# Designs tried in a protein design chat: VHH binders against Mitotic checkpoint protein BUB3.3 (BUB3.3). Part 5

Target 1, 314 residues: Mitotic checkpoint protein BUB3.3 (BUB3.3), of Arabidopsis thaliana (Mouse-ear cress) (f4i241)
Amino acid sequence: MSGDRLEFENPIEDAVSRLRFSPQSNNLLVASWDSYLRLYDVESSSLSLELNSQAALLDCCFENESTSFTSGSDGFIRRYDLNAGTVDTIGRHDDISTSIVYSYEKGEVISTGFDEKIKFWDTRQRESLVFSTDAGGAVGCVTVSGNNLVVCVDASMHIYDLRNLDEAFQSYASQVEVPIRCITSVPYSRGYAVGSVDGRVAVDFPNTSCSSEIKYSFRCHPKSRNGRLDGVCINAIEFSPCGSGTFVTGDNEGYVISWNAKSRRRLNELPRYSNSIASLAFDHTGELLAIASSHTYQDAKEKEEAPQVFIHRL

## First folded at step 19 (VHH)

Design U5 (from T2 with F27G)
Fold by OpenDDE, last read:
Structure U5 (fold): chain B 314 residues (1-314), chain A 121 residues (1-121)
Amino acid sequence: as target 1 above (314 residues)
Amino acid sequence: QVQLQESGGGLVQPGGSLRLSCAASGGTFSSYAMSWVRQAPGEGREWVSSISWSGKVTFYADSVKGRFTIARDNVKNTLYLLMDSLKSDDTAVYYCAKHKYGIPWARFDYWGQGTQVTVSS
């Protein structure tokens, strides 16, 4: 296996749902279904914090080095004081909350759930919930970049301007034409990349004053290569923050592959991990890639082994 | 401990309709993601449909899409499966199952005893 495996004194007892690096340090959040949010200091190779959240955690994000948020299976949005080691709830969805992101532009937490709601939270306000809108369906994944919020529902993408949330200013069918499993924003652009349940990646760079449109899709595992079967779910897709155009994908077969978005070339493939890739995360420099090898409960071929988290130096 | 009890099964002609019910007891039903799973004679278990704990989101196997409807009444602690346009291939024991953590794609932690559905001319 490629990379250094993180060691936890208390093993993760169920699926890892999300890895997130802090924006300024090499602190890594590990959210898992065993109800714990873990903060791991990658530099010191030590667990800094472990907090029981009383529900399976489905997503997490940083606000800053001292504050993080999670979305839970019980619908609750939780805030964590990473210094004090405390947890409080800021609100709730009326079903499982599947995604959570932080908008630095707006200074708000954005969450989605199977209640088909997009909720906006401002912890600076007396009432944390500042806005709620209908997503039009079950939200699969979300990403935020600048003032743009992208919400994926099935095979469709809805783009919201955070400055005007009355309605999505753009809604369209994705190039993949099947349910989108994961999405990431392209650094320093309004572009996006998505991974689908059938193993396709779609990249979309809109036209800007500085660049021409790049729009294409491809299968990560073409049948012609190494006898791989079509239909492997892409669970994770992340761009390197360095602006190189490099992004990585993780799938249900345990493959982590790097790609160049501009050249449309496959760059590298890491040795196969023992389980599905549930989550990927770059540190703020792009030098480290965190990899969660974990059951996602989506494929019968997945192993019921303890999740493992790796740090790969690029 | 959660208990699940299926009912509503029986003999029906092709093209007919049935409504299955699953009564849940123990715990908080409104927090449970639920599924129907069926097993035909000599075959393995086949997932049929799932529903989130609020009932807002539903999932269906391709084999039953457009014919079956999963629903729930959280006040009555009951899960339903409305089966229309039944086919001989729908013959199976139908089980109600609860998902772990309230996540509709998680593993099942509780099962009912099942109810027999037979579609025959």
Scores: ipSAE 0.914, ipTM 0.957, lowest interface PAE 0.4, mean pLDDT 94
Fold by OpenDDE, fold request of step 22:
Structure U5 (fold): chain B 314 residues (1-314), chain A 121 residues (1-121)
Amino acid sequence: as target 1 above (314 residues)
Amino acid sequence: QVQLQESGGGLVQPGGSLRLSCAASGGTFSSYAMSWVRQAPGEGREWVSSISWSGKVTFYADSVKGRFTIARDNVKNTLYLLMDSLKSDDTAVYYCAKHKYGIPWARFDYWGQGTQVTVSS
């Protein structure tokens, strides 16, 4: 298998849901269904923190090097002091909370859940919940870039301006006609890329004064190519932060593939991992790619073996 | 220990309707994501429908979309499956199942004994 496998003294006992690198260091968050948030120092190859959150963790994000947040299966949004090793709850959804992101523009945490709510949290205020709105359906995935919040519901995308949250200023059907599983924003652009449950990628770059519009979709594993069956779920999609236009996809068959968004070309395919790719994350330089090989409970071919996390140097 | 008990099965003609119930005990039902799963004779288990613990989000297999409705009453600790426009192919033992961690796509950690549904002219 390509990359260095992270070693945990205590193995992860259930699915890894999300990997996130810190914005300024090689610290890696590992959120998992075994209720633990783990902070791993990739530079020293050591686990620096392991905190029991008392619920399956479905997503995580950094605010900064000292503070992180998670969304849990019990609906709670949790804040972590990474220096003190403490956990506090800041609020709750009325169902599982499936996504969490941090808006640096607003200084707020944004979470979504199966209560069909988008909630905005400001931990600087006495009352952390500062705004709540209806998403119009079950939110599959979200991303935030600048003042834009993109919320995916089934095969539709809703874009919110964080400066005016009254309504989504844009709602449209995605290029994929099936539910969106994952989304990522394009660095230094207003563009987005999504992965679908049937193995399609859609890329959308708006037309700017400096660049032509890029809008296309493709299947990662065409049936005609190498005997692979169409319909493999793309669980993760991430752009390299270096602005090269390179993005990576991870799917339920254990493949990690890199693509060039501008040329629409496949760049590289890593050796197949033993389990589904549950999550992908670039470090802040784009030199490291963290890969979670883990069951997602979405494919019968998956193994319920201990998840593995790899660091691949690009 | 969580216990699940199905009821409401029976014999019905094609085009008919049935309502299945699943009574839950031994825990906090309002925190459970639940599903219906069916098994026809000689066939494997087939997922039918799922519902989140708040009841706000529901999922259906393509084979039952538009005909079946999953619902829950958290006060009564009961899961329901409303089945309309029944077909012969719907004949099966129907099971109620609880998802682990309250996650609708997680594996099942508890099952009921099942209730027989027979659709025949």
Scores: ipSAE 0.915, ipTM 0.957, lowest interface PAE 0.4, mean pLDDT 94
Fold by OpenDDE, last read:
Structure U5 (fold): chain B 314 residues (1-314), chain A 121 residues (1-121)
Amino acid sequence: as target 1 above (314 residues)
Amino acid sequence: QVQLQESGGGLVQPGGSLRLSCAASGGTFSSYAMSWVRQAPGEGREWVSSISWSGKVTFYADSVKGRFTIARDNVKNTLYLLMDSLKSDDTAVYYCAKHKYGIPWARFDYWGQGTQVTVSS
């Protein structure tokens, strides 16, 4: 298996839901359904923190090197002081909270849930909830870039301007006609890439000073080994932060594939992992790729092996 | 310990309707994501429908979409399946099941005993 496997004294006992690197260091957050948020120092190859959150964690994000947030199956949004090793609850959704991101532009935590709400949290304020709006459906995934929040509902994408949250200023059907499973923003662009439940990737970013408009979709695995066009769910999609145009996909068959968004070429395929790829994360330099090999419980064919996290050096 | 008990099954003619109920006891029902699963004779278990613990989000198998409605009453600790336009292929034992962690796509940790639904002319 390509990469260094992270070793945990206490093994992860259920699905890894999200990996996130810190913005400035090689600290890696590992959120999992076993209710633990783990902070792993990749440089020292050591677990620095393990906090029980009392719920299955569905997503996590960094605010900074000292503060992180999670969304939980119990609907709670939790804040973590990574230095103190403490957890506090800042708010709640009325159903499972499936996504959480931090907007650096707004200085707020943004979360979504199966209550079909988009909630904005400012933990600096006495009342953390500063705004709530309807997403129009069950939110599958979200991403934030600059002042744009993209919310995926089924096969549709809704773009919000964080400066004006009354309504989505743009709503459109994705290039994929099936539910979107994952989304990522294109670095240094107002673009996005999505992965679908049937193994399609759609890339869409506007013309920039550095690149012409790119808009296309493709199947990551056009032919299954068995010749069956059985769509394999893309669980994770991430752009390298270096601006190279490289992005990686992870799917339910355990494949991590890198692509060039501009040339539309497949760059590299890592050796197949034993489990589904549940999450991918680049470090801030783009030199490290964290890979979560874990069942996602979305496909009955997934192996129920113990989750593993790998660090791959690119 | 969570207990689930299905009811409402029976014999109906094609095109008929049934309402299944699943009474939950033990724990906090309002925190449970729930599903209906059915098993026809000689066949494996087939997922039918799921509902989030708030009831806001529902999921359906393609085979029942547009005909079945999953609902819940958290006050009554009851899960429902409204079945309309029943077909012979809908004949099965219907089970209610609870998802782990309140996640609708998680594995099931508790099952009911099932209720028989027979659609026959």
Scores: ipSAE 0.916, ipTM 0.957, lowest interface PAE 0.4, mean pLDDT 94
Fold by OpenDDE, last read:
Structure U5 (fold): chain B 314 residues (1-314), chain A 121 residues (1-121)
Amino acid sequence: as target 1 above (314 residues)
Amino acid sequence: QVQLQESGGGLVQPGGSLRLSCAASGGTFSSYAMSWVRQAPGEGREWVSSISWSGKVTFYADSVKGRFTIARDNVKNTLYLLMDSLKSDDTAVYYCAKHKYGIPWARFDYWGQGTQVTVSS
């Protein structure tokens, strides 16, 4: 297996749902269904913090080096003081909360759930919930870049301007024509890449003054062993923050593959991991890639073994 | 301890309709993601439908899409399966099941005893 496996004194007892690096350090958040949010210092190779959140964690994000947030299966949005080691609830969805991101432009936490709501939270306000709107369906995944919030519902993408949340200013069907499983924003651009449940990747870069429009889709694994186009779900897709145009995909078969978005070429394939890739995360420099090998409960072929987290140096 | 009890099964002609119910006790039903699973004679268990704990999000197997509707009443602690346009292939024991953590794609941690549905002319 490629990379250094993280060692936890207390093993992760259920699925890893999300890995996130801090914006300025090599601190790594590990959210898992065993109800723990873990902060791991990759530089010192040590667990810095482990906090029981009392629910399966489905997503997490950093605000900064001292504050993080999670979305839980109980619908609660939780705020973590990473220095004090404390957890507070800031609000709740009326169903499981499946996604959470932080908008640096707005200074707000954005969460989605199976209540079909997009909720905006500002912890600076007396009432943390500052806005709520209908997503129009079950949200599969979400990403935020600048003032743009992209919400994926089934095979459709809805783009919101954070400055005007009355409605999505753009809605369109994805190129993959099947439900989107994961989404990532392209650094230094307004572009996006998505992974689908049938193993497709779609990349969309709008025309900018500096670059021509890039819009294409492809299958990550075009040939299944049996000649059947059995699509493998892409669970994770992430761009390197260095602006190289490189992005990585992780799928249910345990493959991590890097791609060049501009050339549309496959760059590298890591050795196959023993379980599905549940989450991928780059550090802020793009030099480190965190990989969660974990069952996702989406495929019967997945092993219900203890999840493993790896750090791969690129 | 969570208990699930199915009812509403029976004999119906092809093209007919049935409504299954699953009564939940021993916990907070409104926090449970629920599913229907069926098992035909000599076959393995087949997932039929799932519903989130709020009831807003539903999932269906391709084999039942457009014919079956999953619903819930959290006040009554009851899960429902409305089955229309029944076919002979729908003959099975139908089970209600609770998902772990309230996540509708998680594994099941509790099962009912099942109710027999027979579609025959």
Scores: ipSAE 0.916, ipTM 0.957, lowest interface PAE 0.4, mean pLDDT 94

Design U5 (from T2 with F27G)
Fold by ESMFold2, look of step 20:
Structure U5 (fold): chain B 314 residues (1-314), chain A 121 residues (1-121)
Amino acid sequence: as target 1 above (314 residues)
Amino acid sequence: QVQLQESGGGLVQPGGSLRLSCAASGGTFSSYAMSWVRQAPGEGREWVSSISWSGKVTFYADSVKGRFTIARDNVKNTLYLLMDSLKSDDTAVYYCAKHKYGIPWARFDYWGQGTQVTVSS
């Protein structure tokens, strides 16, 4: 299963936008521009379901083992009943919806988009939309951890306190100083790691005075490029859930590199994948890494071959 | 089937201004992410600018940033390119193009016929 390519009865027909593991199992969501949300059982190496949404999917998340959500190119937010195999629309953004996450603290779905809105959805209510607020710009990516929601607009992190959503967001300028492409929360910390369009990684600590949590940034490059700086977009960044400080980056040239945030050192580099790394996901134990090798439409010269998904055992 | 028709090209002097239009039909224009792409004689196509389907978010190539403005009117089903401070290097055939999926960084699935812009004295 380690480094093993997942087999799909019908190939994924366009870009993979997001991989997500369940927080409780090794069920893997695969969101694709071909309009299908796929649920893959990594333990049995089989596709559990494939649900059509009628739009390119840009992000997905689990609520629990039975329920998931997607954000799409048509702005619709869709809810998936994974047991019944059904899809329902719960609301819409007024432009593409770029990100969707679930807040366990609030019990709500949070979506963002190019309409510059952050929308909060509670499917336990007759009308699912329960709050909407200004993101301060077009949202490119998002993360939620505890009571904090962070949305990225250009090079800035806009930070919301989920306990006080009527308050204005706090802006934090990231160390990368160019558009942020991906963001993840540091486990057991108030820190965030971001990857930029020009190949930089920053670890930022906006809401801490702890002296051991000093922000820093660096330019990410694989050993096979002999230290060359080239500005290759960092498409994905994810922390291992075990609190060791290990995180992985995936870039638009097919390199997956692991790092330690505390020592600030490169740990390992996987053999280059044939396409861009579009998404990375750790399983809930940190023993498995799902890797999407897929075109991302960021390079005119990239190959638009069927995307591949791999499971790498750590 | 989507149809795109550009207009508004012509001959202008350096430093001049021009407005290009692209009329769309055969679909739901308000769901289209759109771009302008240009092609100089003997060269490949060069992306100029993109706009999201609501019009809220715009993107520009560095070569035109600050001089060109992309806009759309979803009531009139029309895409615009407002071109100021024109240079000889802006001479090209300008095409409007529709992105797949309504995503302004996806590949193009429909192209217009092009309109000639010539910047010379």
Scores: ipSAE 0.781, ipTM 0.903, lowest interface PAE 0.8, mean pLDDT 89
Fold by ESMFold2, fold request of step 22:
Structure U5 (fold): chain B 314 residues (1-314), chain A 121 residues (1-121)
Amino acid sequence: as target 1 above (314 residues)
Amino acid sequence: QVQLQESGGGLVQPGGSLRLSCAASGGTFSSYAMSWVRQAPGEGREWVSSISWSGKVTFYADSVKGRFTIARDNVKNTLYLLMDSLKSDDTAVYYCAKHKYGIPWARFDYWGQGTQVTVSS
């Protein structure tokens, strides 16, 4: 295994659902099914706070250094004041809320849920819920970049223009042709990278006329000397913020692999982690990679060992 | 204490239909993600179908897609499985089960006692 393991006062008692670094610092959010949102200061190697909720947390995001949000299994959207150490509910979905992201372009929180809604929240308003629209199905994952929101439904990307939400979304069929498990925005283009339930990665450029931005796909684990086969779910995919084209994938067998999207080359494979890779996050400089080794409940034979979080220095 | 009780099983001819019910008590059914799981004679348990706590999102095993329909009534605290175009391979004890956390892919924490479905000519 690679990296320094984080230590927590209250052990993480169930799955880690999401890791997120602050866009401004090396503060790390850890969302867990044990209902705690944890904030860890990686520079000081210390836990800054733990805030309990009433439900399993499925996703989290930063608005800024003092404010974050979670989506929960009870459908509630919760706002966290990280300085005061308090939590409030700001609204809810009518089923599980699976994903939550912050749009800096709109200044709004965006959540999705099994009620098949996309909801927009602006805590600067008297009523936080400012817009709601249909997702077009059960959302598997979401990303936001600039004026674009992408919501994945099965093998399709539903692309919303945040400047004109009254229009119907653009449906774009992914190259993976099977359910999309994770998605991230390419930081230096209008492209997107997706990972599938069956081990494929695709890089798509639906908003480009540039001939050098050519879509492509590949299998993350086509074959290894250890006899690994296709079909291992890609749970996480993240780009380094540096613009070099480096991105990482984490799979359900505990492998973290780095790639370069410009050269289309596999770069490194970290030593295998003991459990599935549930989440990955780069810090804002690209010098640190946070890695959650945690069961994901995708495999009946998966061991429910205590989740661990590692910081790998690049 | 959550309790689950299945009913509606029986003997049916191939091509026939059957509706299973699962009555829930001892908790807040409208917060439960639920599944049907079956066990054929001499075999392990096989997941059949799942439903989210609002009922909006449903999942089906490939072996039953297009033939079975999962549904719930949160007023009556009841889970249903409508089985159409039954085949001999569908012969099994059918269990309803509750997922932890209200998440339809989490582990199960409560099970019913099961109801027998037999498909034979």
Scores: ipSAE 0.750, ipTM 0.891, lowest interface PAE 0.9, mean pLDDT 89
Fold by ESMFold2, last read:
Structure U5 (fold): chain B 314 residues (1-314), chain A 121 residues (1-121)
Amino acid sequence: as target 1 above (314 residues)
Amino acid sequence: QVQLQESGGGLVQPGGSLRLSCAASGGTFSSYAMSWVRQAPGEGREWVSSISWSGKVTFYADSVKGRFTIARDNVKNTLYLLMDSLKSDDTAVYYCAKHKYGIPWARFDYWGQGTQVTVSS
């Protein structure tokens, strides 16, 4: 297993749902189904805080160094004051809230859920909920980049212009043609990379006018490799922030593989982790990769042992 | 203590219909993600269908898609399975089960006692 394993004051007691690095520092958020949001200072190799809630946490994001948010299985959206070590509820979805991201362009928190809503929150205002719109279905994953928000419903990408939220979203059918499990924005273009439940990656460039931005797709593992007959779910996909085109995939069999989107080459494969790769995150410099080796409840025979988080230096 | 009790099973001809109910007590049903799971004689348990705690999102096994409908009534604390176009291989004991955390792909923490469905003759 590659990388330094993080140590936690209280062991993580159930699935890790999301890892996020701060955009300004090497502080790492760890969201877990055990209801704790954990903040780890990778620079000093120490746990900074551990805040409990009453629901499994499904996603998290930073607003800034002092404020973060989670989405939970009870639909509540929670705000965390990372300096004071306190938790407040700012609102909720009417079913499970599956994803939460922060838009620096709008200065707003964006959450999605099984109530088929996309909700926008601005805690600078007296009423935190400032807008709500239909997602067009149950949202599986989300990415935000600049003024674009992409919400995945089954195999479709629903693209919203954050400057014109009253307008209907653009529906874009993914090349993978099966449910999208994860999505990330390409940092040097208006493109997107998706990972599917059947082990495919697709890189798409909706609305591109650049002739060199040609969409493509591939399988992370050839069908006969290691005796496999079908694809393995791609649970996580993330780009390095450096603009080189490097991105990583993490799958449900414990493989972390790096690729280059510009050269379309497979670069490196880390030694297999003992459990599924539930989440990946690059730090803001691209020098560190955080890796969650954790059960995901996708396989009846998976081992539900204590999840582990590793920091791999590139 | 959460309690789950199924009812509505019985004998039905192929092509017939049944409606199963699962009454929940001892907790807050409107926060539960729920499933139906069945077990045929001599077989292992087979997942049939799941529903989110608001009822908005539903999931079905391929073997029952288009024939079965999962539903819930959060006022009456009751889960339903509407079974149409029944086949002989639908014969099984049907259980309702509660998922941990209110997440419909989490493991189950509580099970009902089951109700027999027999599709024959």
Scores: ipSAE 0.784, ipTM 0.906, lowest interface PAE 0.8, mean pLDDT 90
Fold by ESMFold2, fold request of step 22:
Structure U5 (fold): chain B 314 residues (1-314), chain A 121 residues (1-121)
Amino acid sequence: as target 1 above (314 residues)
Amino acid sequence: QVQLQESGGGLVQPGGSLRLSCAASGGTFSSYAMSWVRQAPGEGREWVSSISWSGKVTFYADSVKGRFTIARDNVKNTLYLLMDSLKSDDTAVYYCAKHKYGIPWARFDYWGQGTQVTVSS
């Protein structure tokens, strides 16, 4: 296992669902099924706060250094004042809310869930819910970059232009052809990468003046399983923010592998973690990688033990 | 505190249909993600189907997809399994189960007592 393990005075009592670094600092959010949102200051190696909600947390995001949001198993969307240490509810989905992201382009929170809705929240308004649209199915994951919102429903990607939400979404079948487990945006681009439940990764880098279009898929296997045909769910995928085309994958067997999207080559494979890789996050500089080794309840081989979070320096 | 009681099992010919019910009490059923799980004699438990707490999203094992329908009535606090085109391999005790946290892939924290379904000629 690689990296410095974070220590929590009160252990995380159930699955870690999401790690997120702040876009401006090395503050790290840790969302857990134990109902706590935790803020960890990686620079000082200390827990800054932990705030309880009444439900298992499935995703989190930063608005800024002072404000964050979560989506939960009870469908509530909660806002956290990280300075005051307070939590309040801004709205709700009518089933579990699986994902939440912040659009800096619109200044809005975007949440999705099993009620098959995409909901947009603007806390600058008297009524926070400002728009709601049909996702076309139960949403499993989402990413936003600039004005490009990609919402995953089973094996399909539903693409929305945030400047023109009155228009019907564009639907694309994913190249993995099985349910999408995770998605991430290519930095400074409309491109994305997805990971599937059966261990495939698909990458889509659009044409630019600086590079040719990249569009392919591959089976994501650690070296120890090279030549095996069975796949392992890809739980997490993240691009390095430095623009090099480097991304990392985390799977249900505890492997974290880095890749270069342009050369299509494996760059490095970290020593295996003891549990599934539930989430990965780069800090804003790309010099740190946060890694959650945690059960996800999606594989009988997982151990229901206290999750661990590691910081790996690149 | 949560109590689950299945009913509606019985003897059915191959190709026949049954509707199983699971009555829930002792909690807030509309917050539960629910599943049906079956166990044939001498075998382990096999997941059959799951449903989200609003009822909007359903999941099925490949062995029953297209033949079984999971449904819920949050007013009557009842979970259903509509079983069509039954086969002898569907013979089992059927249990309803509640997921932790209202998450339909979380572990189960409460089970019913089961209802026997027998498919034979």
Scores: ipSAE 0.774, ipTM 0.900, lowest interface PAE 0.8, mean pLDDT 89

